# VH-VL binders against o14526r1to248, part 7

Target 1, 248 residues: o14526r1to248
Amino acid sequence: MSYFGEHFWGEKNHGFEVLYHSVKQGPISTKELADFIRERATIEETYSKAMAKLSKLASNGTPMGTFAPLWEVFRVSSDKLALCHLELTRKLQDLIKDVLRYGEEQLKTHKKCKEEVVSTLDAVQVLSGVSQLLPKSRENYLNRCMDQERLRRESTSQKEMDKAETKTKKAAESLRRSVEKYNSARADFEQKMLDSALRFQAMEETHLRHMKALLGSYAHSVEDTHVQIGQVHEEFKQNIENVSVEML

## First folded at step 23 (VH-VL)

Design bb1
Fold by OpenDDE, fold request of step 24:
Structure bb1 (fold): chain C 248 residues (1-248), chain A 122 residues (1-122), chain B 108 residues (1-108)
Amino acid sequence: as target 1 above (248 residues)
Amino acid sequence: EVQLVQSGAEVKKPGSSVKVSCKASGYTFTSYAISWVRQAPGQGLEWMGGIIPIFDDAKYAQKFQGRVTITADKSTSTAYMELSSLRSEDTAVYYCARDTWYEFRSAYFDPWGKGTTVTVSS
Amino acid sequence: SSELTQDPAVSVALGQTVRITCQGDSLKWYDATWYQQKPGQAPILVIYGKNNRPSGIPDRFSGSSSGNTASLTITGAQAEDEADYYCNSRDSSGNYVVFGGGTKLTVL
């Protein structure tokens, strides 16, 4: 992640919107994560149901013949697998609740942040406004200067020169005022924007940490289930081995 | 041709004052500012302050505040820099430069005077 | 008050390219101006604004900026380019002028 405090200056002063936009993606990611986990839970539930059906199929195996006892082994294993996937479904559903809860908290935090950075937004607008006036003020001054220079070169009367100077002075005063306003607005913007940038940075970091924690929980749930599934398969193998041909 | 002609070299005692002049020609004096920059022997350039003659208002670097006075005479197109309470550390070449102040996003100095050597010695 | 920093000295071989950099917080908002100074002479403006060259300055001199830095580049250094180079700008407030410490360029 780029340091937000280094990306807010420029000719267009659009850094605030860029950074704020990035922060607004947080809640979206949270929702998407919930949706993703929900889909996984659905898959696991479907898998559980499918295994249950498979167990039933095994139970319907021909009870006659020497192979009949082995259908019980299939039934038991299938039932256990169904339970494993069902448990994972439950875990994931619980995780979804956690994600959604975080989402709600996140929205509150964002709302608060939005209120706190309003002054920065105002500063951006002020800066934009004063920046737009500077070129015109400058141009006006330059035009007056050029006129004065022309008159000087032409050895114009003192009266006319004085008049021109008065106009130039007025233009100069206007420009100076504009520059002062700009400098003030810029300084204010810089201070407020830096503060906002730091806040945004902190929010994003906190969000990412939380999201990583949720992903950790997700990974752990899936891993545990896989371990259990592995055990069921081992038991299946053992059960088959424990049934000798002579016993059948 | 735009020219800035500075007064001659000065030798001063500690505690005294020096006043350096800078006469501008070749352009409308009130359209630009005059900035003063000094350079001690073997050292870098140091901005002291500047004046916009049309406003008759001077700005000073914080380091020189209260000790330097910059003025301008529009009738003679001449800027002045007076430095008081001189110290040995004030030994330097003092430059005046035409400052394009209306370029508010930069410090645009062109041309420069040839400099005035001020030596402060006991 | 803001300050500008420069490397005190750099070297370049004849005909090669060298970049002199100026760094400071004020450069985020203001442009750097570059001056060349030879011994016993007054500074001469070489670059101002967004890579503007005054008349009489060779085209091998160019200016650039990025972030809080500004750079003067000499493409194809000549022996006569050996000099001190200074950057200046407005300070962070915009009310004062600050100079870099200067860079002595040696042409080898």
Scores: ipSAE 0.782, ipTM 0.949, lowest interface PAE 0.5, mean pLDDT 93
Fold by ESMFold2, fold request of step 24:
Structure bb1 (fold): chain C 248 residues (1-248), chain A 122 residues (1-122), chain B 108 residues (1-108)
Amino acid sequence: as target 1 above (248 residues)
Amino acid sequence: EVQLVQSGAEVKKPGSSVKVSCKASGYTFTSYAISWVRQAPGQGLEWMGGIIPIFDDAKYAQKFQGRVTITADKSTSTAYMELSSLRSEDTAVYYCARDTWYEFRSAYFDPWGKGTTVTVSS
Amino acid sequence: SSELTQDPAVSVALGQTVRITCQGDSLKWYDATWYQQKPGQAPILVIYGKNNRPSGIPDRFSGSSSGNTASLTITGAQAEDEADYYCNSRDSSGNYVVFGGGTKLTVL
């Protein structure tokens, strides 16, 4: 006799556990991305505030004097740089909202996934239960068959052989029911495993697609701000050149 | 000694039917299934179906569903396979075999009958 | 198309070891049995269950299985082992019997 366990617990069950573990890492990585972006937004806000402070220092410089026009160039540049970094702070804060919204949707999907995992594990228990009963049903059937063979060899009356056949039929019916339950439980379990694997795969694909989109938004926000910073610095250079030495 | 004795060779016309018998001896007929397997010349084995006599019901391979009828007579310890609407490709050797259905996942056929040659020609 | 796939032919030198394989998804759940058939004869059971040899089958015959693959191994092949070999199991539902296409073993 064989138990189903050797044929069932191989790579299929291990693969399910590995894939489920991979899916569980999704919400963790989403939270970690939000925390990373939040820290970056804090860095940008601090820089913006520091530049605004420098602009105030340039405004508090001597309003009269030979260097006053150049202090005004510093003030304008510092104000514009502060605004560039403040804008990036706002873009990152909005992106954090998007990351958290995705995280909440992801948790809903993972709740249904957890319920499906429990259902799949329950199917394992059903299959294991039937597999444990099969050897006993088989043994009982074989014992009834042995009784029939003994009576046939002894040339027993037809009445005694009919009685033995009735007992054997009862055992055969019990065994057939166990076989049918096994086939049904095995098929149901394989379908639940397949459905779970397809769901886990779709969840991972959706997660990676969303994470790439969020990272793309992050990269574009930073890139756009760097372009703006470049424009501010070009204006700074031009404004310095527009201040003639004779005006100093 | 466990034996399965099959009926003799048959020559049939297309569109007719053939009924092959398999008489079992040396064991309790109702304790085992009887399976039917055919083999066309130069080709492999094909399971056609089988019956467990104690339940008096049969199961058929999808390819033969609707064309094959398998029965058992417990009083004579004889199983029968009837194939209808014969075609030239039904020319084959038809085997019966004792089937250890109660072993389920480890079921096997032992012994086999010697085979019945059925030739379908016009 | 059969649910069980076998190579149609394999060769082995006399005294060498050969493996005949059978592949099918149902083999994860249902054991393969192996039958030998010589020309003009009925098939004979060679291996059943995991690795059971019926009486009269030489101990050079053995069976194994892993995942969806079952194998019949003949260690020290002899001229008399030249035959067709069929694997047999259940289909994906567990309700129907299926055979592989058979493997013709030639002993050189």
Scores: ipSAE 0.651, ipTM 0.868, lowest interface PAE 1.1, mean pLDDT 87
Fold by ESMFold2, fold request of step 24:
Structure bb1 (fold): chain C 248 residues (1-248), chain A 122 residues (1-122), chain B 108 residues (1-108)
Amino acid sequence: as target 1 above (248 residues)
Amino acid sequence: EVQLVQSGAEVKKPGSSVKVSCKASGYTFTSYAISWVRQAPGQGLEWMGGIIPIFDDAKYAQKFQGRVTITADKSTSTAYMELSSLRSEDTAVYYCARDTWYEFRSAYFDPWGKGTTVTVSS
Amino acid sequence: SSELTQDPAVSVALGQTVRITCQGDSLKWYDATWYQQKPGQAPILVIYGKNNRPSGIPDRFSGSSSGNTASLTITGAQAEDEADYYCNSRDSSGNYVVFGGGTKLTVL
């Protein structure tokens, strides 16, 4: 059972407004995800450049031959680490393209949704209009009935009674037409609101599923990089062990 | 097919109340009224009151004023009649009927429900 | 409220014509409607709007009115016409529904 369906039949179109605004937040969330990933890619690129500079510094530390093998281990490790973070930068840039492509798909779907909203709001306005006029039609009918009752009690001529009856019949016909218009407008409103609720709910479910998949891709790219960093660190440890004190 | 389906028979004690339902189908519920008519054993038909659901407008026969409440639920197309402070004289069959209230001089009831027997006994 | 008055019982020989009457001041202003009720059954509409028959009611049923009297006429009465017949209208104010006391029709 969906929370959205329970809000859709509010006293005014408030439930519809809530559901529509929820759907409308989808493209905003997609842009925010792209911006977040872009900032993470910038962080990774900055890290990569910093490690490359550090590697260069390792090349020109004290040039004495005794410590040079350990400086070379630092240089190799720093270069490899810079490459790990550069590759993550590239993976994140590719993911940004996927997020933006999804965003373009959302905009097309949102335009179609907007057209449905206009149709549904038109149905709300029609219903509101006929609902406002219905009490007036009833009052006019009741007034004509009271006029006819007054004339009956006054023992009025048949000619005047026939005139009053004609007015009452006209008012009754007008009231019946107003009731029919209200019933038709209500049925149209209810059908359009139900159809919109089902569509908005499906759109939200699809959006959340797709966003979850994009976050999964982000997490996978970061995990792959952490594995590679671990491998670089293990190599660093082994290279230190391979440099013996006698070589120094 | 236009139908009015009423709730089942009830046995009640004096002083209690009863609520009878009337579920409508086969027509636009809010285009008509629902009237309630009762018939005691061996007696004639007696109008109790009615409701025009589109206006939520109930009217009661003077005899029942203060003891009867007639309501309608538009979402279920169901009308209700509740009679309080029951006496043995309230033992009767209670009918609902679709009412053409908008026909000023010649309103009529068509169709009728099959009736709900209410028996008031100690 | 003012009431509608009906004779409690009327008899007719099979195939003969019978007239069931309903009297009340409000009938000058509000049409009588006629219902047939057989034992153990809900009423059914037989005549409305002075002389209109709903679908399914035999043409031997007709209605008429004059002054404060309305009548239901059955021409060529059949055994299946044996029932209680109620007239129905509005009271003198037009605000309340009223029924006559009913007429038991016996077909001999």
Scores: ipSAE 0.229, ipTM 0.641, lowest interface PAE 4.8, mean pLDDT 86

Design bb1
Fold by ESMFold2, look of step 23:
Structure bb1 (fold): chain C 248 residues (1-248), chain A 122 residues (1-122), chain B 108 residues (1-108)
Amino acid sequence: as target 1 above (248 residues)
Amino acid sequence: EVQLVQSGAEVKKPGSSVKVSCKASGYTFTSYAISWVRQAPGQGLEWMGGIIPIFDDAKYAQKFQGRVTITADKSTSTAYMELSSLRSEDTAVYYCARDTWYEFRSAYFDPWGKGTTVTVSS
Amino acid sequence: SSELTQDPAVSVALGQTVRITCQGDSLKWYDATWYQQKPGQAPILVIYGKNNRPSGIPDRFSGSSSGNTASLTITGAQAEDEADYYCNSRDSSGNYVVFGGGTKLTVL
């Protein structure tokens, strides 16, 4: 079993707080991922625009000069690089939309976590209150039993014995009710703690799985674009070799 | 001197019933529960049920629900356990024990009766 | 069903310390009580309320509990301690009594 499931019952309420704190980090990390990808998209867009500007510089070269064919090679390469980085910008912007959709789903489930935290803490308070009642009810019952036993040993009249038995029965009924309340409060507490542990564990597992998928999409987009950049570079080298000195 | 005195050994046919008595003395009978525990030959202890005489309410282990009846007679300070539809598997020693039900989480059995041997055979 | 689990047998050398364990979920909420039974005899109470000894039980018997586990410890085991030992408690509902399967203690 995981740390959450195995240790939740062996500690005071501190294990519950640790579990809830872990779940609260999910939406924070999702927002941080979105911000990171947004900044990367801005970097790629800036690069694309800079390469497009270089392409225009190459286009503004002297058309009549002997170096014009080489400037055309620079222009084509710069344009293609600008397009590669622009495409990555678009892929990253689409990925940000996916991250934001996931973030909206997280907000909905977080509301249920808050309700469970309140409900679970209420169950702790109820159990604590009943646990304090039991010693008092037990003491009252024992006092009535001691009175009844004393009268039995003294061979007191049946009328006095009946009065003592009536008092003992009322104390016994009160004690039995306190025991029933304890068992109910304890069962409610355990059920709520178990339900919360299972839910928080499942939420964390789903979150980590989804975050891994989003990072995979990021990595794939970057890889695809960088393969294209490599192809542009090889084309550039080939185009330089194909430009002859006589054409210059 | 707190004592629980049980009725004597019994031999029964399958399909019949047995009623074991447990006479309490030396304490206020209605203040404690009486629990019934059985032990088949070579086997462990098995709680059957119990009664708190002041409530005149019995509680039964789920395994025995419908076959066991536990009662108490306050005027004689005697508890009874009746087991019906006897089978060979019901051959066992049947104990009564005084139960400190009011201790709840810390309840215990003290004293125990000496046991009543019930043998179910054809 | 048995909600309390005990090892079926444990051995100890004369004069040594032995621990007999009882495991169950209900022990988080309800104390284990320990009984000694010798052949042909009724059980006797040895430990209740975690670590209370009734009069007549030697000081070498003690109890402890942690989480789902309760233990009966016999310090300086003697030949007369050879017996079956049962734990009991309440079931998970708190409404019914349950016993462990028992542990046969052999003193070598």
Scores: ipSAE 0.627, ipTM 0.863, lowest interface PAE 1.3, mean pLDDT 87
Fold by OpenDDE, fold request of step 24:
Structure bb1 (fold): chain C 248 residues (1-248), chain A 122 residues (1-122), chain B 108 residues (1-108)
Amino acid sequence: as target 1 above (248 residues)
Amino acid sequence: EVQLVQSGAEVKKPGSSVKVSCKASGYTFTSYAISWVRQAPGQGLEWMGGIIPIFDDAKYAQKFQGRVTITADKSTSTAYMELSSLRSEDTAVYYCARDTWYEFRSAYFDPWGKGTTVTVSS
Amino acid sequence: SSELTQDPAVSVALGQTVRITCQGDSLKWYDATWYQQKPGQAPILVIYGKNNRPSGIPDRFSGSSSGNTASLTITGAQAEDEADYYCNSRDSSGNYVVFGGGTKLTVL
């Protein structure tokens, strides 16, 4: 993760919007995660139901014949698998609740942050305004300077030169004021933006930690279920092994 | 041609003052600023301060505040730098340079004077 | 006050490309100006603004900037390019001027 404080500035001072936009994606990702987990839960539930049906099918196996006892093995195994998937569904549903709870908390945090960075937005606007005035002020000054230079080359009267100088001085004063305003606005912007950037970064890091934790929970739930499923399969193998051909 | 002509070499005693002049020609003196930069033997360039003649106010580097005075005479198109309470560490070549101050996003110095050697020795 | 930092020395083979870099916080907002200085001479402006060359400066000199850095690039270094190179800029306040420590370029 890049340090936000090192990447907020640009030629058009759009850094704030970029960083803020990134932070705003947090709640979106949280929602998407919830939706994803919800879909997984649905799949697991469907799987559970399907296995239950399969168990019933096994129970309807022909009771006559030497193979008949093995249908019980299939039935038992299918039932156990159905339970495993059902348990996972439950775990995932609980996890969704956690995700949603976090989402609510995140919205509160974002609201607070928005209030805290309002001054930075103002600083951005001020800087933008003063930046737009500088080119014009500069151009005006340059025009006056060129006029003075022309008059100098033409060996114009001192009176005319003095007049031109007065005009140049006024233009220079205007430019100086504009520059001072710009410098002040820039300094203010930089300080506020740095603060905002740090806040944004902290928010993002916190968000990512939470998301990782949730993903960890998700992974753990799935893993546990897989272990159980594995056990069911082992039992199935053992059950088959324990039924000798002579017993059938 | 734009030129900056500086005064000659100076030898001074510690505690004394030196005043270096820089005469500008070939352009409108009031349209640009004059900056002063010194360079001690074997060392880098060090900005001392500058003046915009049209405003008659000077800015100084913090290191030299209270000890350096920069002035400009519009009638003669000459800038001056006076450094007081001279020390051996002030031994350096002192340059004046035309400062394009209206380029507010840069420190644009062109041209430079040839430099004035100031030697402070007991 | 802000500072500009440069490598004290760099070397380049004849005809090769070399980049001299200036780093400082003020460069985030202000442009670097580059000067060439040969022994016993006054500095000469070589690059100003983003990538402007004064008249008389060869086109092998170019300027660039990124973040808090500015760079002077000499493409196809010549023997006569051996010199000290200084960057300067306005400080973070915009009210004062600061110089880098200079870079001695040796052409091998």
Scores: ipSAE 0.786, ipTM 0.950, lowest interface PAE 0.5, mean pLDDT 93
Fold by OpenDDE, look of step 23:
Structure bb1 (fold): chain C 248 residues (1-248), chain A 122 residues (1-122), chain B 108 residues (1-108)
Amino acid sequence: as target 1 above (248 residues)
Amino acid sequence: EVQLVQSGAEVKKPGSSVKVSCKASGYTFTSYAISWVRQAPGQGLEWMGGIIPIFDDAKYAQKFQGRVTITADKSTSTAYMELSSLRSEDTAVYYCARDTWYEFRSAYFDPWGKGTTVTVSS
Amino acid sequence: SSELTQDPAVSVALGQTVRITCQGDSLKWYDATWYQQKPGQAPILVIYGKNNRPSGIPDRFSGSSSGNTASLTITGAQAEDEADYYCNSRDSSGNYVVFGGGTKLTVL
């Protein structure tokens, strides 16, 4: 993960919004994960039901003939498979609860964070305001300077020159004040933004750790089921092998 | 033509003071600032400080605070830089430059004086 | 106060393009200015602001910036471009001026 504190710089100072927006995606991803797992659970449930039906079908096999005993093997295996998928469904449903619980916690964290970074937002606004005024102050000063220079070149009376200088001085004072305000606002913004960036980064890292953990749980649940399914298959093979032609 | 004319070379003893002058011409003196930059032999440029004559307000680099005094005489369009408690390390060419202080997002100097060599030796 | 850093030396072949870079935290907020200095001479302003050239500076000189860096580019280096180049900017507070350490450009 890139350091957030290094990526919020720009002429328009939109870094805060960008980072904040990024952090806001956390809860969305959590919800999407829950939805995804929910869908998987549904699929597993459906599969379970289908296997159950298959088992029933096997049970309806012709009880007559030499092949009849093998229908029991099919029935048993199908039932076991149904159970495997049902168990996975349950595990996934439990996992969904965990995801949702995390989602709730995440919302609380986000709420707290929002409160903590409000001052940064204010700083952004202040900086924006002073940044807009500064060019005007500069322009005014430059205009006065140009006028003064013009008068100088035209060999204007001392009285008029003094008047022009006074105007320039006033404009200069205004510009200086604007610059000071800008510098102050910028410094304040920078400090607060750095703090906010670190907070955002921490939140994102924590979020990703949680999400990875949840994914681990998901993977583990699926893996366990696959192992069980494999065992059922092995049992099926063994059962078939144990039924000799002579026994039938 | 805009020009900055500096005073001549100085040879000083350690512990003494030097005052360099910079006379500006060809523009309205009070519309710009004057910055002082020095360069030791074989070294880079080092900003010492500057003054906005219209305010009679000088700023100094931290390194020189307490030892440097920058002043401006509006009547003669001349800026001064006085450096006290001179050391051998203060041997350098000292430049004055016209400073566009109103450019709040940058610091560009144009033009530069030709420099004043100050040698501090025992 | 913040500082600006430059590579101490770079080389460029005649007619080729070279970029000299200045790096510093203050460049995130303030523009770099570039000066050319030849031996025994005072510095000369070559680039200021975003990409402004003073009168008399060839158009082969250009300025750019990104993040905490600023660059001076010479497109089609000439023999006379051999010099020391310095960047400067306002420091992080905006109240003071800082210079880079300078870059010696050799034209081969």
Scores: ipSAE 0.756, ipTM 0.922, lowest interface PAE 0.7, mean pLDDT 93

